# Miniprotein binders against q96jn8r1131to1294, part 21

Target 1, 164 residues: q96jn8r1131to1294
Amino acid sequence: TLEFLENHGKNILLSNGNRTATRVASYNQGIVVINQPLVPQLLVQVRIDFLNRQWTSSLVLGVITCAPERLNFPASACALKRAAWLLRGRGVFHNGLKICEKFGPNLDTCPEGTILGLRLDSSGGLHLHVNGVDQGVAVPDVPQPCHALVDLYGQCEQVTIVNP

## First folded at step 4 (miniprotein)

Design p48
Fold by ESMFold2-Fast, scan of step 4:
Parts: sequence; C-alpha cells; structure tokens
Structure p48 (fold): chain B 164 residues (1-164), chain A 82 residues (1-82)
Amino acid sequence: as target 1 above (164 residues)
Amino acid sequence: SPEEIVEEVKKLIEEALELAKKGDKLEAVWELMEALDLVERLGNEELEKAVREAIEAIERGDPELAEKILREALKLAEEKSE
C-alpha cells in the first residue's frame, strides 16, 4: 500500500509498483516522498539497494510538513528551508539548521542491504530505526500531518520500500 | 539590490572556503547552495556554473579542486561588483 509519490526529483525513476526509486543520473535531484502521511506508530521502511562509491555523501531521510503532491523539489533535501526535519550523516537538521551533532549511526557509511525506518511515537517524537533497532527520538514534537521523505543523494542510487 | 546580493554571495563563498578547509564539507555545501540560489537571481551564468562545479568537486571528495574553483568564483563575484 505504501508507494513513492509520482511527484519526485527529476533524476528519479520509479519501478516495482512505485515501491522502488532509482536515481539515474548525477548525485542529486533524487528526492522521493511516501504517498501517505506518517501517522503515529506507522513504521515506514526503505532498504538501500545500490551504492555508488564514486560519491562521498549518501542518503538523507526525514519528514516534511508541507503538501508533497505538487511541491517543486530542490536539487537536495538540505536546501529545504521550511517545514523540513532531516537526518544526514550523523546530524539532525531543522530547515537547514543543525539541531543535533551526533544521532544514531553515520548514514554516509550504511552498507547496501541496510533497512532504514521512520516512525512517529504517540507524543510526536520522530524515531529512526536501523535494521529493526530503534535509535531513539531524533526530533521531538513533529507537527502533523507530516510526510516521510528520502533523498537519494550521492552514493545512494536505489532504495525500495520494505514492509515491517 | 544587486549590489547587496553580490556582497552576500561573496560572504557565502568565503564562509564555504573556510568550512571546506576545516573539513566541514556538509556545511560548506549548504553555504554554496545558498550562494547558488542568489547567483541564479543575479543571472550570472558564469558564476552559477563555478558554484555548481565547486559543490560537485566537494561531493566527489576533491577539496583541492573545490578551493581552486571557489577562488575563481570569488574573482568573478568581484568583477560583478565593479
């Protein structure tokens, strides 16, 4: 039931019933968004399918609180200056501002096969899950509705939605 | 004004150079993405290309090339400001 929206970054190709996203060019223009809001306790998971080590940085994931269906995506999620909470490398970012220096594992070093998950708890805390392990609250008090976003940036050229 | 935008672009490129030298690649890219947005508003295609190439050099793991490109970008920005 969970799918990537048809509105996505220009270098993305969707396949496998819109459950697989592939970045077919460059290192950027790879933002995808899940087709329904991230409601409390819904665990949205993606698996890293392919890494191209030509690039230094890797995928970014998080949530946005604006409507994604007709959003004009920037080249990179880190250029989102409004309504965005992102996990990149070891950092947590709100609208481009780093709000935590070290949270969870380094996303730039996660290997192929890693399953990354996002979940809101009942208090609005955003959790990161890595291979089924809850890393804790990355962001408290996320506004609703919000939408799970993955930026296939740099090394990460393919992800697939995985059911729990 | 265009003059104010050029000064902000120069500031962002200078900050990106300092961050890149310190190894703060992510922050350097952020400053350059902000500079890129402003440069697009100026309509300076030459400076826009230089900033975009500097971002790519940082992402490819070539900080020496990025520094060279950013120094040239600063020179282009100085030309724009008279």
Scores: ipSAE 0.172, ipTM 0.553, lowest interface PAE 4.3, mean pLDDT 85

Design p49
Fold by ESMFold2-Fast, scan of step 4:
Structure p49 (fold): chain B 164 residues (1-164), chain A 82 residues (1-82)
Amino acid sequence: as target 1 above (164 residues)
Amino acid sequence: SPEEIVEEVKKLIEEALELAKKGDKLEAVWKLMEALDLVERLGNEELEKAVREAIEAIDRGDPELAEKILREALKLAEEKSE
């Protein structure tokens, strides 16, 4: 039942019952958001389907605490200056500020077929899962409600929601 | 000619860096995308990668990083042509 919202970055096309997001142009304007709030213990997963190695950075994953249904998305998720906690490369970012230098694997080097997951624990800790393996708490005390966000930036041109 | 393409690329890069310093990020990126098309015609993969990295740096609000990347790549390209 998980789907990407119809409100998304302008370079996104949705297919496969809104479970696949494809960025059809450029390197940016590729933000998508899951249609359900990320409630504790819900594991939201996406698979990297296609990488264009002509670009240098890759997808960004995270959560936003603002209502996504009518949000005017910026060109890049890292331009979100409020209500955003993001994983990019090896870093963890809160509202555009780096709050952790190295967490989990480098998202800019994850190959096609990698499955990336987001989950809240019962204490509000945001976890990253990589190929089913919990990487630990990236962000403590995430406010609720929050919504899982994927930015198909740079190399990452297609992702698909997959079941746990 | 390759020399004419290199000079046009340098011009576009300088214009892009000035636009980025003024906060005109979208226009700066457009100038670098134009430079990227020309660099692809040269077949210089290192310069292509540098232009793409600079586009991303400007998009994320780091024009100083973009300038460093581009100036280093241009110096390397000039050394190869010598």
Scores: ipSAE 0.097, ipTM 0.560, lowest interface PAE 4.4, mean pLDDT 86

Design p5
Fold by ESMFold2-Fast, scan of step 4:
Parts: structure tokens; C-alpha cells; sequence
Structure p5 (fold): chain B 164 residues (1-164), chain A 82 residues (1-82)
């Protein structure tokens, strides 16, 4: 079963059999990673459980191609300078550089209850799913193995892994 | 006192902007987090919002946006207190 890794940002508390991640302090140090590689056709989904609207930005979703089990996580996913493809707001980012201006809905405005998913297609294209709807290919040809990452940044203080 | 808190907030903001311009992002954010705690005591919601937005901007590598946000908020706060 899918779970968040015990190696995570320092402000994270895992519960519900490591399927719920809560950021218990501040606005950052909230990176979590799924416990197994994102293989083609595996749909990894998280539900936004709680938003603190004092902050302006919200969660970031993406993949990393480095081994996450012993990674010393930076304060935010945006600080990952290598091997990272991230969806933030409406942008797509590779190692800190914006590679697409407008993709899918604005992640900074998704309400509580939104279900966000990541999936690789058979060609290595990374897809975003929002409430069950495939938004299309955000990133083509993602190197493998890769690992699904959620950064509970800013507004987003809690997410839970949900079944497809 | 509220006046002493206001002066400390201004000092922390100016120090944070100088650090951010030099690329000392972590220390700049730390100064703004201290300013945020103080601003919450003042009850100035617009300044609280500006400090939070500036923290995010600096962490994401945009100190110019942070400076714009903070200077506009400080100017408005001073105008209202007059």
C-alpha cells in the first residue's frame, strides 16, 4: 500500500498508518515522498484536508529522480536544484526553472477536499489529475526511477493519500 | 509598547531586505519570521499579509518582489497611523 516515507521535512507529522501528513509548524519544511517509485500507470493521489489561508501559496506536487530515503530535504521543494520536476501554482518547473507558464488549474487556489494525482504514462509523460480528471502531460520523458513528492507549503497543512 | 514594537518591526524588515539583496535568503526569512510575530501583536492585517508574501517571495528567489511588497505595506501603515 502507498505510504509516505518516514524520511520527510522536519515540520511533518505522519499519522493514519503514514497515509496522512500534517505540517505542524511554520509554512515550510513540509516535503513528503511516496514510499515506492512512481511506475507507469500507477496513480498516486492525495486529498487536501486542511488549508491555513494566512499564507498565499499552497502545495507543490512533482517527482524527484534521486533516492529519497536518506535525502536531507530543503526548506521547500523549490530549493531542489537537481533531479526535480514540480507543479507549483500554474507553472511547471525543472530544477528551479519555469519550463511551462500555464498548465492545469492554479494549485494555490484548490480548496479543501480537492484530490490531486500524479501518474506516468507508458511514454514517461507525467500527468496531473484533479478530482479524477486528467489534465494532460505536464512533463514529457521523465527519467526513471522517479518518486512522487508533495510539498505541504504555505496554506496546505494536511494531505491524505487516497485510493484511485 | 506598540511604538517600540513598530520600530522593531521596521528594523527587522530593513535588515531582512539587506540580507535578501546579498543572497542570504535563510537569514532574511528568519528576520521576517520574527517581524511576523511582532506584527501579529499590532493587529495590522495588511502588514501581516505583506510579511507572509515577502517571506514566500524571498524563499522562491524573488527579493525584488519582496522589497516592493514590504515597502508598499510600510508606507500604507505609516499613512494610517498619521
Amino acid sequence: as target 1 above (164 residues)
Amino acid sequence: SPEEIVEEVKKLIEEALELAKKGDKEEAVWKLMEALDLVERLGNEELEKAVREAIEAIERGDPELAEKILREALKLAEEKSE
Scores: ipSAE 0.135, ipTM 0.583, lowest interface PAE 4.1, mean pLDDT 85

Design p51
Fold by ESMFold2-Fast, scan of step 4:
Order: sequence, then C-alpha cells, then structure tokens
Structure p51 (fold): chain B 164 residues (1-164), chain A 82 residues (1-82)
Amino acid sequence: as target 1 above (164 residues)
Amino acid sequence: SPEEIVEEVKKLIEEALELAKKGDKLEAVWKLMEALDLVERLGNEELEKAVLEAIYAIERGDPELAEKILREALKLAEEKSE
C-alpha cells in the first residue's frame, strides 16, 4: 500500500492514513516522498485537491535516487543538486540543470482534480501520466533505486495518493 | 567554509535579481530558495528573514521590493563580516 513517508518537509501535515499531504503554512517546505521505491511498471498517482491562487507557481514532481527515510529536505525540491530529476512547469530538470524545455502540460496550470502519475518503464525511462494519459518519457535511464517525490510548492496546498 | 558559503549566497542573490528583472519569476524564486538553504547553514537569521521576505515579494508580483530587501540585507551582511 502506497503512503507518504513520515519524513517530509516542515510545513507538511499527513492525514487519511498518510495518503493525504497538506501544506499548512507559507509557500514552501512541502516535499513529500512515497514510501516504496518506484520499481518498473509501478504507477504512483496523486490528485491535486486544493490550489491557493495567491501564489504564482505550483507543484513539482519527480524522483530522487538517495535514501529518503532520514533525508534533511531543503525548502524546495529545486535546491536538490544531487540525485534528483524534477518536472517543474513544463521543464525537466536534472540536479538543477534544465534538460528539456517543454514536456507534457504546464504543471503551474493544472486545475484541482488533476491526477498526476509517475512510472518507470522496463528500460528505466521515467513517464509522466496526466489524468490517465501517458505523456511519454520525460527522463531516460533513471538510476535505481529511486523514489517518487512531490513538492507541494506555491499554489498546491493538498494532494492525495489515488489508485490507478 | 563560511566565507565560501557567503560568496555563493551573494552569487545566487545576484542571479535571482537578474532573472526577476527579465520577468523569470519562477527561476528567480528557485535561486533564492537555494540561497536560503545556504543562509540557514550560516545561522544568519537576519539574512534568512530578508531572503524569505524577498521570495514572498516576488511570488506576490513585487520584484522591486525584493531587490530593495536583498540589497539592504547584503549591505548589512558585508558590514558585519570580520
């Protein structure tokens, strides 16, 4: 069963059996990580539950290849300069470097109710799914083990893990 | 070392201000967040507060205020060094 880890950003409150994450303060300190490694063909999905439009940007999704159980998370996922592949807006980032300008829909504009998914294919390619639709390979050859990460940044104040 | 961290913070702040002037608000915020993590390691609470307030100003659409806050904080930090 998929849950968010108890180790998370300082502004996060977990509820609903650790399957809902709420950012209770500010715009940052909202990183959460799924409790199981992202193994090939496992589809991890979260639903955007609440957007606060006083903020400009929104959530970030991705994977990290370091062990998350006792990691000291930075204020935002973009401060991860090692072992991180992130989707932000329409960009794809590896350790802070933009490696793709436009991939999938703009994450800053996804409405409440959007279901976002991450999956590794059999070749280690990281896929983004949006409302059940595979957007293709965002990142090839992701090292394993890796862990799915959601940064409840800016507008996105609540997400819930949902089944496929 | 603390001196190396301070120089990296200054570099990140300057990069963020240039991005903000170009209208790249998201990238500016990300640079300031990286600076914030380094500032926390330094234990400089005044600079930390300034960076947080500058990020808030940019997120709310006021990069002019962000620049004023950061320029003043950097000036004070330089006066306190050594």
Scores: ipSAE 0.032, ipTM 0.389, lowest interface PAE 6.3, mean pLDDT 84

Design p52
Fold by ESMFold2-Fast, scan of step 4:
Structure p52 (fold): chain B 164 residues (1-164), chain A 82 residues (1-82)
Amino acid sequence: as target 1 above (164 residues)
Amino acid sequence: SPEEIVEEVKKLIEEALELAKKGDKWEAVWKLEEALDLVERLGNEELEKAVREAIEAIERGDPELAEKILREALKLAEEKSE
């Protein structure tokens, strides 16, 4: 079943059968990746468990198209220069460049208990789901295979994988 | 070469300072994270700490503190370039 990979950012501690990720220090070094490729129609969901409001930014969600098992993660997902599509705040980013100014809700303002989901449609469009509601296509035509990534950045110190 | 790395670090810190002054927080932090990676390769603990603290100041919503720390980081980088 779905778990976070044991290869993760250095400030991450995995628990609950590798289904809960906690960032135990600072604001960064909190990247985790789901253990299975994001295949079409698979909905991967995480719940925000704990927010530390000393920080102004919050978690980042997205996909990477490189193999995550041997990847040396940078301090934050925003530093990924290759093979990454990320949602941060209201922006959509490809390899560190902003490609869309406003998409979906502001991820920096989602409260504890919010369930965030990533799904790939049959045409390769990446969808964001918020509390079960499809926000639409954030990125069209994502190359496959791709892997769902969560960056427990800033405020977001804990997430747990949840089933639909 | 270490000299070339120091010059790139200085450039990144200067660019981050200008971005922070404009309120481009994400881009400023991104430049500083790139500088941090290079500084860690140099093994300069004082400069590394300054860059980390500047990023934290930006992320806590204190850009004035970040500017002061970044100016100090530039001075430290200048010292090492010599």
Scores: ipSAE 0.343, ipTM 0.641, lowest interface PAE 2.8, mean pLDDT 86

Design p53
Fold by ESMFold2-Fast, scan of step 4:
Structure p53 (fold): chain B 164 residues (1-164), chain A 82 residues (1-82)
Amino acid sequence: as target 1 above (164 residues)
Amino acid sequence: SPEEIVEEVKKLIEEALELAKKGDKLDAVWKLMLALELVERLGNEELEKAVREAIEAIERGDPELAEKILREALKLAEEKSE
């Protein structure tokens, strides 16, 4: 059973059996991590439930390769550096570097109801799925084990895990 | 060294200011997040607060406030590097 870990960013409240994450304050401190490793063929999906247009940027998706259960999460996933590969806006980021300029749709403009998915292929490539459609390989050769990460940043104040 | 970290912070803040002026707010925030990590390790609470407030101003869509805060943060960084 997929759920968000009890260890999360300071502004997060979990509900719905730890399958819904809500950011209850500010624009940051909203990192959540899926409770089991992202293994090849597992599709992890979240639905955007609520957007607050007071903020400019929106959610970040990715993977984290350090043990998340006791990690003191930073204000933003960007600060995880070497431990994280991140999709933000249209960019792909790792260790403070933008490693791809344009990949998939702009995450800052996805509306409420959008379902975003992460999956590893058999070669270790990280795929983004948007409303069931595979966008291709965002990051090749992701180190394993890794966990799916969602940063409820900016506009995105609530997400819910949805099963395939 | 602390001196090298301060120079990197100044560079990141200046790059963020230039990006914010061009309306590239998302990349400006990214540069400031990198700067924030460095200033937190330096333990400079005034500079840290300024960088956090600049990020929030940009995220609220207030470019004039963001620029004022960034200029103040750059001045503080310049004073510390001296």
Scores: ipSAE 0.279, ipTM 0.643, lowest interface PAE 3.4, mean pLDDT 86

Design p54
Fold by ESMFold2-Fast, scan of step 4:
Structure p54 (fold): chain B 164 residues (1-164), chain A 82 residues (1-82)
Amino acid sequence: as target 1 above (164 residues)
Amino acid sequence: SPEEIVEEVKKLIEEALELAKKGDKLEAVWKLMEALDLVERLGNEELLKAVEEAIEAIERGDPELAEKILREALKLAEEKSE
């Protein structure tokens, strides 16, 4: 079953059988990773449970191609300089470089209850799903194996893994 | 080396302030997050707090406060070393 790894950012508390992640302090140190590689056909989904609107930015979603079980995570996913493809706000980022200015909805404005999904297609294209709707290919040719990552940054203080 | 880390931190802070001035808040925060990791390794608690508070200020929509915090912290660090 899909769970968040027990290796996570310092401000994270896992509950609900490691299917719910809560950031219990500040606005950062909130990176969580799914316990299984993101393989083609697998749709990994999380629901936004709680937003704290004192912050401007919100969650980051994406993949890393390095092994996550023993990583010492940085304060934010955007500080990852190697092996990371991230969706933040309207942008798509590869290893800290913005590679697309406008893709999908603005993640900083998604309300509580939004379900966000990541999926690889058969060609290695990374897709974002929003409330069940495929937004298209955010990143072509993602190397495998890769692992789905959520950064509970800023406004987003709680997410829960939901089954498709 | 500590000297090389200090140079990189100062460079990242200046780049972040320039990005924040242009309205590139995501990239500004990204540069400060990178600075935060380096400052933590440096062991300078006052500078660490200043970078954290500056990121928080940008995240709250106040990049002018972030600039004030960072420039005051850099000035105090230079005065201490002299």
Scores: ipSAE 0.174, ipTM 0.499, lowest interface PAE 3.8, mean pLDDT 84

Design p55
Fold by ESMFold2-Fast, scan of step 4:
Formats: sequence, C-alpha cells, structure tokens
Structure p55 (fold): chain B 164 residues (1-164), chain A 82 residues (1-82)
Amino acid sequence: as target 1 above (164 residues)
Amino acid sequence: SPEEIVEEVKKLIEEALELAKKGDKLEALWKLMEALDLVERLGNEELEKAVMEAILAIERGDPELAEKILREALKLAEEKSE
C-alpha cells in the first residue's frame, strides 16, 4: 500500500496510517516522499485537504532519483540541486533550473479538494494528472528508479494519498 | 571555499531583489531558497535569519519589507567571519 515515508521534512506530522501529511508549523520544511518507486503506469495521487491563505505560493510536486529513506531534506524542494524534477506554479524545474515556462494549470491556485497525480508512461515520460485529467508529458526520459515527492509549501498544509 | 559560497549567496540575493522588484515572485523565491541552502552550509545564523525573513515577506505579499530585508541580507553577506 502507498504511504508517505517516515523520513520527511521537520514540520510534517503523518497520520491516517501515514497516508495523510500535515505541515504543523511555518511555511516550509514540508517535503514528503512516497514509500515505493514510481514504476511505469502507477498513478500516485494526493488530494489537497487544507489551504492557509496567509501564504501565496503553494505545493510542489515532482520526482527524485536518489534513495529517499535517509535523505537530508532542504527547507524547500526548490533547493534540491541534484536528481530532482519539480512542478511548481506553472513551471517545470530540473535540479533548480527552469526547463519549461508554462505546463498545465498554475499549482499555486489549485483549490482544496484538487487531486494531483504523477505517473510515468512506458517511455519514461512523467505525466501530471489534475482531477483525473492527464496534462501530458512534463518531463521526458526520467531515470529509474524514481520516487514521487510532494512539498507542502506555503498555502498547502495538508494532503492525503487517494486511490485511483 | 567559504569565500566562494559567500559570493554566490550575494549574487543570488541580488538576483532575488531585482526579480522581486519586477513582480517575478516565484523566480525571486527560487533564488532565495537556493541562497538559504548555501547560507545553512556557511553556519551564519544572522544571514540565515535575514534570508528566511525575506522569503516570509515575499510570501505574505509585503514587497517593501522584502526589499528592506534583502538589502540588509546583502550587507550581512559582506561581513567577515572570525
């Protein structure tokens, strides 16, 4: 079964059998990683449960290709400079470098109840799904193994893993 | 070297300041998060606090405060460690 790893950002509290992640302080230190590799055709989905409008930026989604079990997470996923492909706002980032200006909807404006999904296709392309709708290939040729990552940054204070 | 890290931090803060002035909030935050990672490696608590406060100001939509904090962060980045 899909769960968030016990290794996570300092401000995270896991509950609901490690399927719900809550950021309990500040705006950062909210990185969580799924406990199993993202294998082709596996759709990993999280629902946005609570947004705090005090902050203006919101969650980041992506994949990392390093082993996550003992990784020392930075305060924000955007500070990851190795082995990371991230979706933030409208942008796609590889190791901190913006590689696409506009992909899919603006993640900073997704409301509570939005379901966000990550999936690899058979060619290694990383897809974003929003409320069940495939947005297309955000990143081609992602190296494997890779792991799905969610950064509960800013507005996004709680997410829950949901089954397809 | 620590000196090379300080110069990179200063460059990132200067870039963030210009991006924030232009209203490129996401790009400014990205530069400051990179600066924060480097500052943590330096162990300079005052500079780390200043960078963090600038991030908070941008997140809260206070551009005047963010600019003042970023200018102070540039001054702190130039301080000699003993």
Scores: ipSAE 0.016, ipTM 0.399, lowest interface PAE 7.5, mean pLDDT 83

Design p6
Fold by ESMFold2-Fast, scan of step 4:
Structure p6 (fold): chain B 164 residues (1-164), chain A 82 residues (1-82)
Amino acid sequence: as target 1 above (164 residues)
Amino acid sequence: SPEEIVEEVKKLIEEALELAKKGDELEAVWKLMEALDLVERLGNEELEKAVREAIEAIERGDPELAEKILREALKLAEEKSE
């Protein structure tokens, strides 16, 4: 069963058997990681449960290649640098650089109820799924092992893991 | 060295200010978070507070406040380099 790791950003509260993550303060310190490596064909999905429009930007999704179980998480996934490939807004980012300008929908405008998924294909390409629809390859040839990451940043204050 | 860290902080704040003016506020926040990491190593609580407040202002969608805070942070960084 997929769950969020008990090691997470300091503003996170886990509930629902570690399947729901809530950010209880501020706009940051909201990183959560799935409890097992993202292996080819495993589809990890989260639903956006609650958005607070007081903040401008929203949820970040991606993968990290460092071991998450004892990691001291930074305030934002963006600070993970070389260890992370991230989808923010419409962009794909790695190591402080925007490596793709426009990919998929704008994550800052996805409404409550949106289901976002991450999957590796057999060639190591990272795919984003939105409400069941494959958006294509956001990042080719992701190093393995890697772990699915959600940063409950800004507007996004709650997500829940959903089964396929 | 502390002097080298101060120069890098000034550079990152200047880059963030330019990005914010271009409307690329998410990239501006990225640069400020990098500056924050360096400032924490300096132990300068006043500069750290200014950078944190600038990030929050950008996230609240208040570019005027963010710009004022960033300019004040730049003054603080310049004073420390002296």
Scores: ipSAE 0.248, ipTM 0.606, lowest interface PAE 3.6, mean pLDDT 86

Design p7
Fold by ESMFold2-Fast, scan of step 4:
Structure p7 (fold): chain B 164 residues (1-164), chain A 82 residues (1-82)
Amino acid sequence: as target 1 above (164 residues)
Amino acid sequence: SPEEIVEEVKKLIEEALELAKKGDPLEAVWKLMEALDLVERLGNEELEKAVREAIEAIERGDPELAEKILREALKLAEEKSE
């Protein structure tokens, strides 16, 4: 079954059989990675459980193409300069560079209870799903293998993996 | 070298200040995160604290406080290099 890897940001506490990630301090050091590669048609979903609105930004999600089991994670996913495709706010980023200004809903404003999903199509296109609704291709031609990543940044202090 | 790292940190802080002045606080944060990685390697606890506090101020919606913190940090860094 899908779980968060034991290798994670230093402010993360895993619970609920490694299916819930809680950021227990500050606004950063909250990167978690799913334990299975994101293979075509696998839908990985997380639910936003708790938001702390003292912070302006919120969660980031996306994929990395490097092996995550022993990776030394930076304080924020946006500091990843290699092998990373990320959705933050309304933007799509590749290795720290904005490649799309407006895609899907603003992730900084998604409320508690929102379910966010990542899926690869058969052509390697990365899709964002929001509450079961496919938002379309955020990133074409993602290299494989790749791994789904969630950065519990800012407002987002807890997420839980949920089944489709 | 440590001296080259210090110059890069000063440059990143100055770039972050300009971005904050221009109304790009989130881009300023990303520049400060680059500076933070370098400052941690230097072991300069005072500068590390200033950069962390500035990032936190921006994330709390107070970029004016971040600018004040960063200006004071640059002034102290310049005094030590003198």
Scores: ipSAE 0.211, ipTM 0.544, lowest interface PAE 3.6, mean pLDDT 84

Design p8
Fold by ESMFold2-Fast, scan of step 4:
Order: C-alpha cells, then sequence, then structure tokens
Structure p8 (fold): chain B 164 residues (1-164), chain A 82 residues (1-82)
C-alpha cells in the first residue's frame, strides 16, 4: 500500500494511516515522499484537500533520485540542488534550473479536489496526470531508482494519497 | 572574500525584487533562497532574518514590503561595517 514516508518536512503531520499529509505551520517545510520507488506503470496520485489562499504559490510535484528515508529535507523542494526534477507552476525544473517553460496546467491554480498523478512510462519518461488525464512527458529518461515527492508549499496545506 | 559575497547577495536581492514586481514569484523566491545560503555562510543573523521575512512577504503577494525589509537590512549592515 502506498504511504508517505515518516521522514518528512518538519511542518508535516501524517494521518489516515500515513496517507494524508497536513502542513500545520507557515508556508514551507512541507516535503513528503512516497514510501515505494516510482517504477514504470505505477501511478501515484494525491488529491488536494485544502488550500489557504493567503499564499501566492502552491504545491510542487516531482521525483528525487537520492535515498529519501534519512534525507535532511530543506525548507522547500526548490532548494534541492542535486537529484531532483520538479513541476511547479507551469515549469519543469532540474536541480533548480528551469528546463521547460510551459508544461501542463498551472499547479498554482489547481482547485481543492484536484487529483494529481505521477507515472513513469516504459522508457523512463515522467508523466503528469491531472484528474485522470495524462498531460504527456514532462521529463524524459529519469534515472532509477526514483521516488515521488510532494512539497506542500504555500497554498497547499493538505493532500491525501488516492487509489486509481 | 566576504566583500565579494556581500556584492553577490546584493545582486541576488535586486534581481529577486525585479522578478517579484513582474509577478515571477517562484523565480524571485529562488533568488532570495540563494541569497539566504550566502548570508548564512557570512553569519549575519540580522540580514538572514530579513531575507526570510522578505521571502514570506513575496509569498503573501507583497513585494513592496519585501523591498522595504531588505533595503533597511542592507543599510544597517553597511553602517555597522564602517
Amino acid sequence: as target 1 above (164 residues)
Amino acid sequence: SPEEIVEEVKKLIEEALELAKKGDTLEAVWKLMEALDLVERLGNEELEKAVREAIEAIERGDPELAEKILREALKLAEEKSE
């Protein structure tokens, strides 16, 4: 069963059998990682449960290729300068550098109830799914193993893992 | 040198403020996070606090407050160094 790892950002509280992550303070320190590597054909999905519109930016999704179980997480996923591929706003970022200017819908404007998914295809391409719709390949040839990461940043204060 | 790091911090702050005013909030925050890393290495706790508060102001949609915070902190740092 898919769960968030107990190693997470310091502002996170896990509940619902480690399937719900809530950021209980501030706008940052909200990184969570899925407990299983993202292998081809595995679709990992989270639902946006609660948005606090006091903040401008929102949720970041992506993958990391370092071991997450004992990683000392930075305040924000954007501070990961190595081994990270991130989707934020409309951009795709690798280790802090923008590698694609416009991909998929704007993650800063997705409403509560939106279901966001990450999946690797058979060629190692990372796909974003939004409410069940495949947005295409955001990142080709992701190194393995990799782990799905969600940063409950800014507006996004709660997400829950949902099954397909 | 510490002087070269201070000039890089000032450059990052100015770039961040310009990005924030254009609505490029994510990139503005990234520039300030880079400045924060450099400020932490300098050990300037007052400037570090100002950068953290400025990031929060930008995330709340108030880049004018962020500019005020950062310019006051830079002014005070320069006055103390002589």
Scores: ipSAE 0.282, ipTM 0.631, lowest interface PAE 3.2, mean pLDDT 85

Design p9
Fold by ESMFold2-Fast, scan of step 4:
Structure p9 (fold): chain B 164 residues (1-164), chain A 82 residues (1-82)
Amino acid sequence: as target 1 above (164 residues)
Amino acid sequence: SPEEIVEEVKKLIEEALELAKKGDKLDAVWKLMEALDLVERLGNEELEKAVREAIEAIERGDPELAEKILREALKLAEEKSE
């Protein structure tokens, strides 16, 4: 029973039993976090429900290793100068530093209906899944506990948690 | 020092504007977010607002507006220091 935490970016409205997140204003302040730690083999999936093409960038996916329940979220996930690993566009970022230029598909071009997933393997490697297809290890050795994060940035104005 | 931070902010802004002109919007916004973090440490609210507005302009596909906003803010900041 996965759901988004009530602690989220200020432009987020939760609905559908906290399983749908909608960004109701601007392009930012759209960070949401899953309510339980991302443990090995748990696949957390979200579906892109609505894209606003007025913006050029789209959603960011990743993990944080700090406690999210009372965290004061910045306007954008990329401003997390703490223990954060993020997938944005085609890049992989750690604490604001680009650590990989080109990984998986370009997240800025995923259409409505795309299902994006995050999973840890048994060695702590963070995997991205796109429409059920494992893209491989984006980040090795993620510290635990860690929490799955979605930043409804730019084009992406709505996502819904989807069961595997 | 504050002077070193100001020079780093200017460098990040110029790098961001060049990336935006090339159509590399993702990296342009990323550089401006780095600049924003430094500007917040400086406590310059006018420059902070300008950087936030410039990011929004780039995200809307208007890098020319972003350049105008940032150059006006930098000019004002330099005039105050003189």
Scores: ipSAE 0.297, ipTM 0.630, lowest interface PAE 3.1, mean pLDDT 85

Design q0
Fold by ESMFold2-Fast, scan of step 4:
Structure q0 (fold): chain B 164 residues (1-164), chain A 82 residues (1-82)
Amino acid sequence: as target 1 above (164 residues)
Amino acid sequence: SPEEIVEEVKKLIEEALELAEKGDKEEAVKKLREALELVRRLGNEELEKAVREAIEAIKRGDPWLAELILDEALELAEEKSE
């Protein structure tokens, strides 16, 4: 089954059979990665369990194309640069550049209970799903292999992997 | 010592980024200006430029960019000091 890797950001604590990730300190150092490659048609979903409103930003979702098992994770996912394609707020980012404006809902405002999903289509396009609704292609032609990544940044202090 | 100054700069930067993420841009900028004064004493032009650019990013409402800039600059400064 799908689990978060035991290699993760230093402020993360895994529980619930490595299916729940909690950020236990500060606002950053909260990157987690799914233990299996994101292959076409696999839907990886996480539920937002807890939001701390003292922070202004919230979680980041995306994919990473470097091997995550021994990676020394930076404080935030944006520092992964060329290795990551990220959805943050309403933007899509790669290598420090905003490559798409106003995609999907604002991730900084999704409430507790929201289920966020990542899926590759048969053409290699990365899709975001929000509460079961496909938002469309955020990134075309994602390099393979890639892994689903969640950065528990800012407000988002806990997520849990949920079945499709 | 230079090592003690670098540690103080790191603390000020961490405090500034936390304040920016809480939405307190004015206090974040004040902390970065304190860091800038210490960085000038180190003579590290790249770190000085990074702190200055981070201040402008925070003023524009982009704490993500500020964090990225400062994280890169601090990593390079640590390599040089080792």
Scores: ipSAE 0.520, ipTM 0.735, lowest interface PAE 1.2, mean pLDDT 88

Design q1
Fold by ESMFold2-Fast, scan of step 4:
Structure q1 (fold): chain B 164 residues (1-164), chain A 82 residues (1-82)
Amino acid sequence: as target 1 above (164 residues)
Amino acid sequence: SPEEIVEEVKKLIEEALELAEKGDKEEAVKKLREALELVRRLGNEELEKAVYEAFEAILRGDPWLAELILDEALELAEEKSE
């Protein structure tokens, strides 16, 4: 069963059998990681449950290649640098650089109820799914092992893992 | 010391980024201007450039990008102060 790891950003509260993550304070310290490595064929999906419009930015998702179980998470996923490939807005980011400017829909504008998915293909390409629709390869040749991460940043204060 | 100045710059930047996320662009930019005065005293031109780029990101309504820009520059500034 897919769950969020008990090791997470300090502003996170897990509930619903560790399948729901809520950021209970501020705009940051909201990184959560899926409990199983993202292996080819595994589709991990989260639903956006609650958006707080007092904040400007929104959710970031992607993969992390360092071991997450005892990691001291930074305030936001961008500080993970070389260890993370991140999707935010329409951009793909790695190690402080925007490596793609126009990939998929704008994640900053996804409404409550949107289901976002991450999947590796057989060649190690990272795919984003939005409401069941494959957006294509965001990142080729992701190093393994890797884990799916969600940064409940800014507006996005709650997500829940959902089955395909 | 340079280390103490870098820590004060980090605090001002963290305050500015929270204000920017709240949509308070004017106060965020004021905090970054305070950080800029300290950065100029350090003589760190790369961090100074990053602060200007962060002003533009905040004014365009993208504080997450401002954080990305500043985080990298601050890490490099801390290495130089060693």
Scores: ipSAE 0.609, ipTM 0.798, lowest interface PAE 1.1, mean pLDDT 89

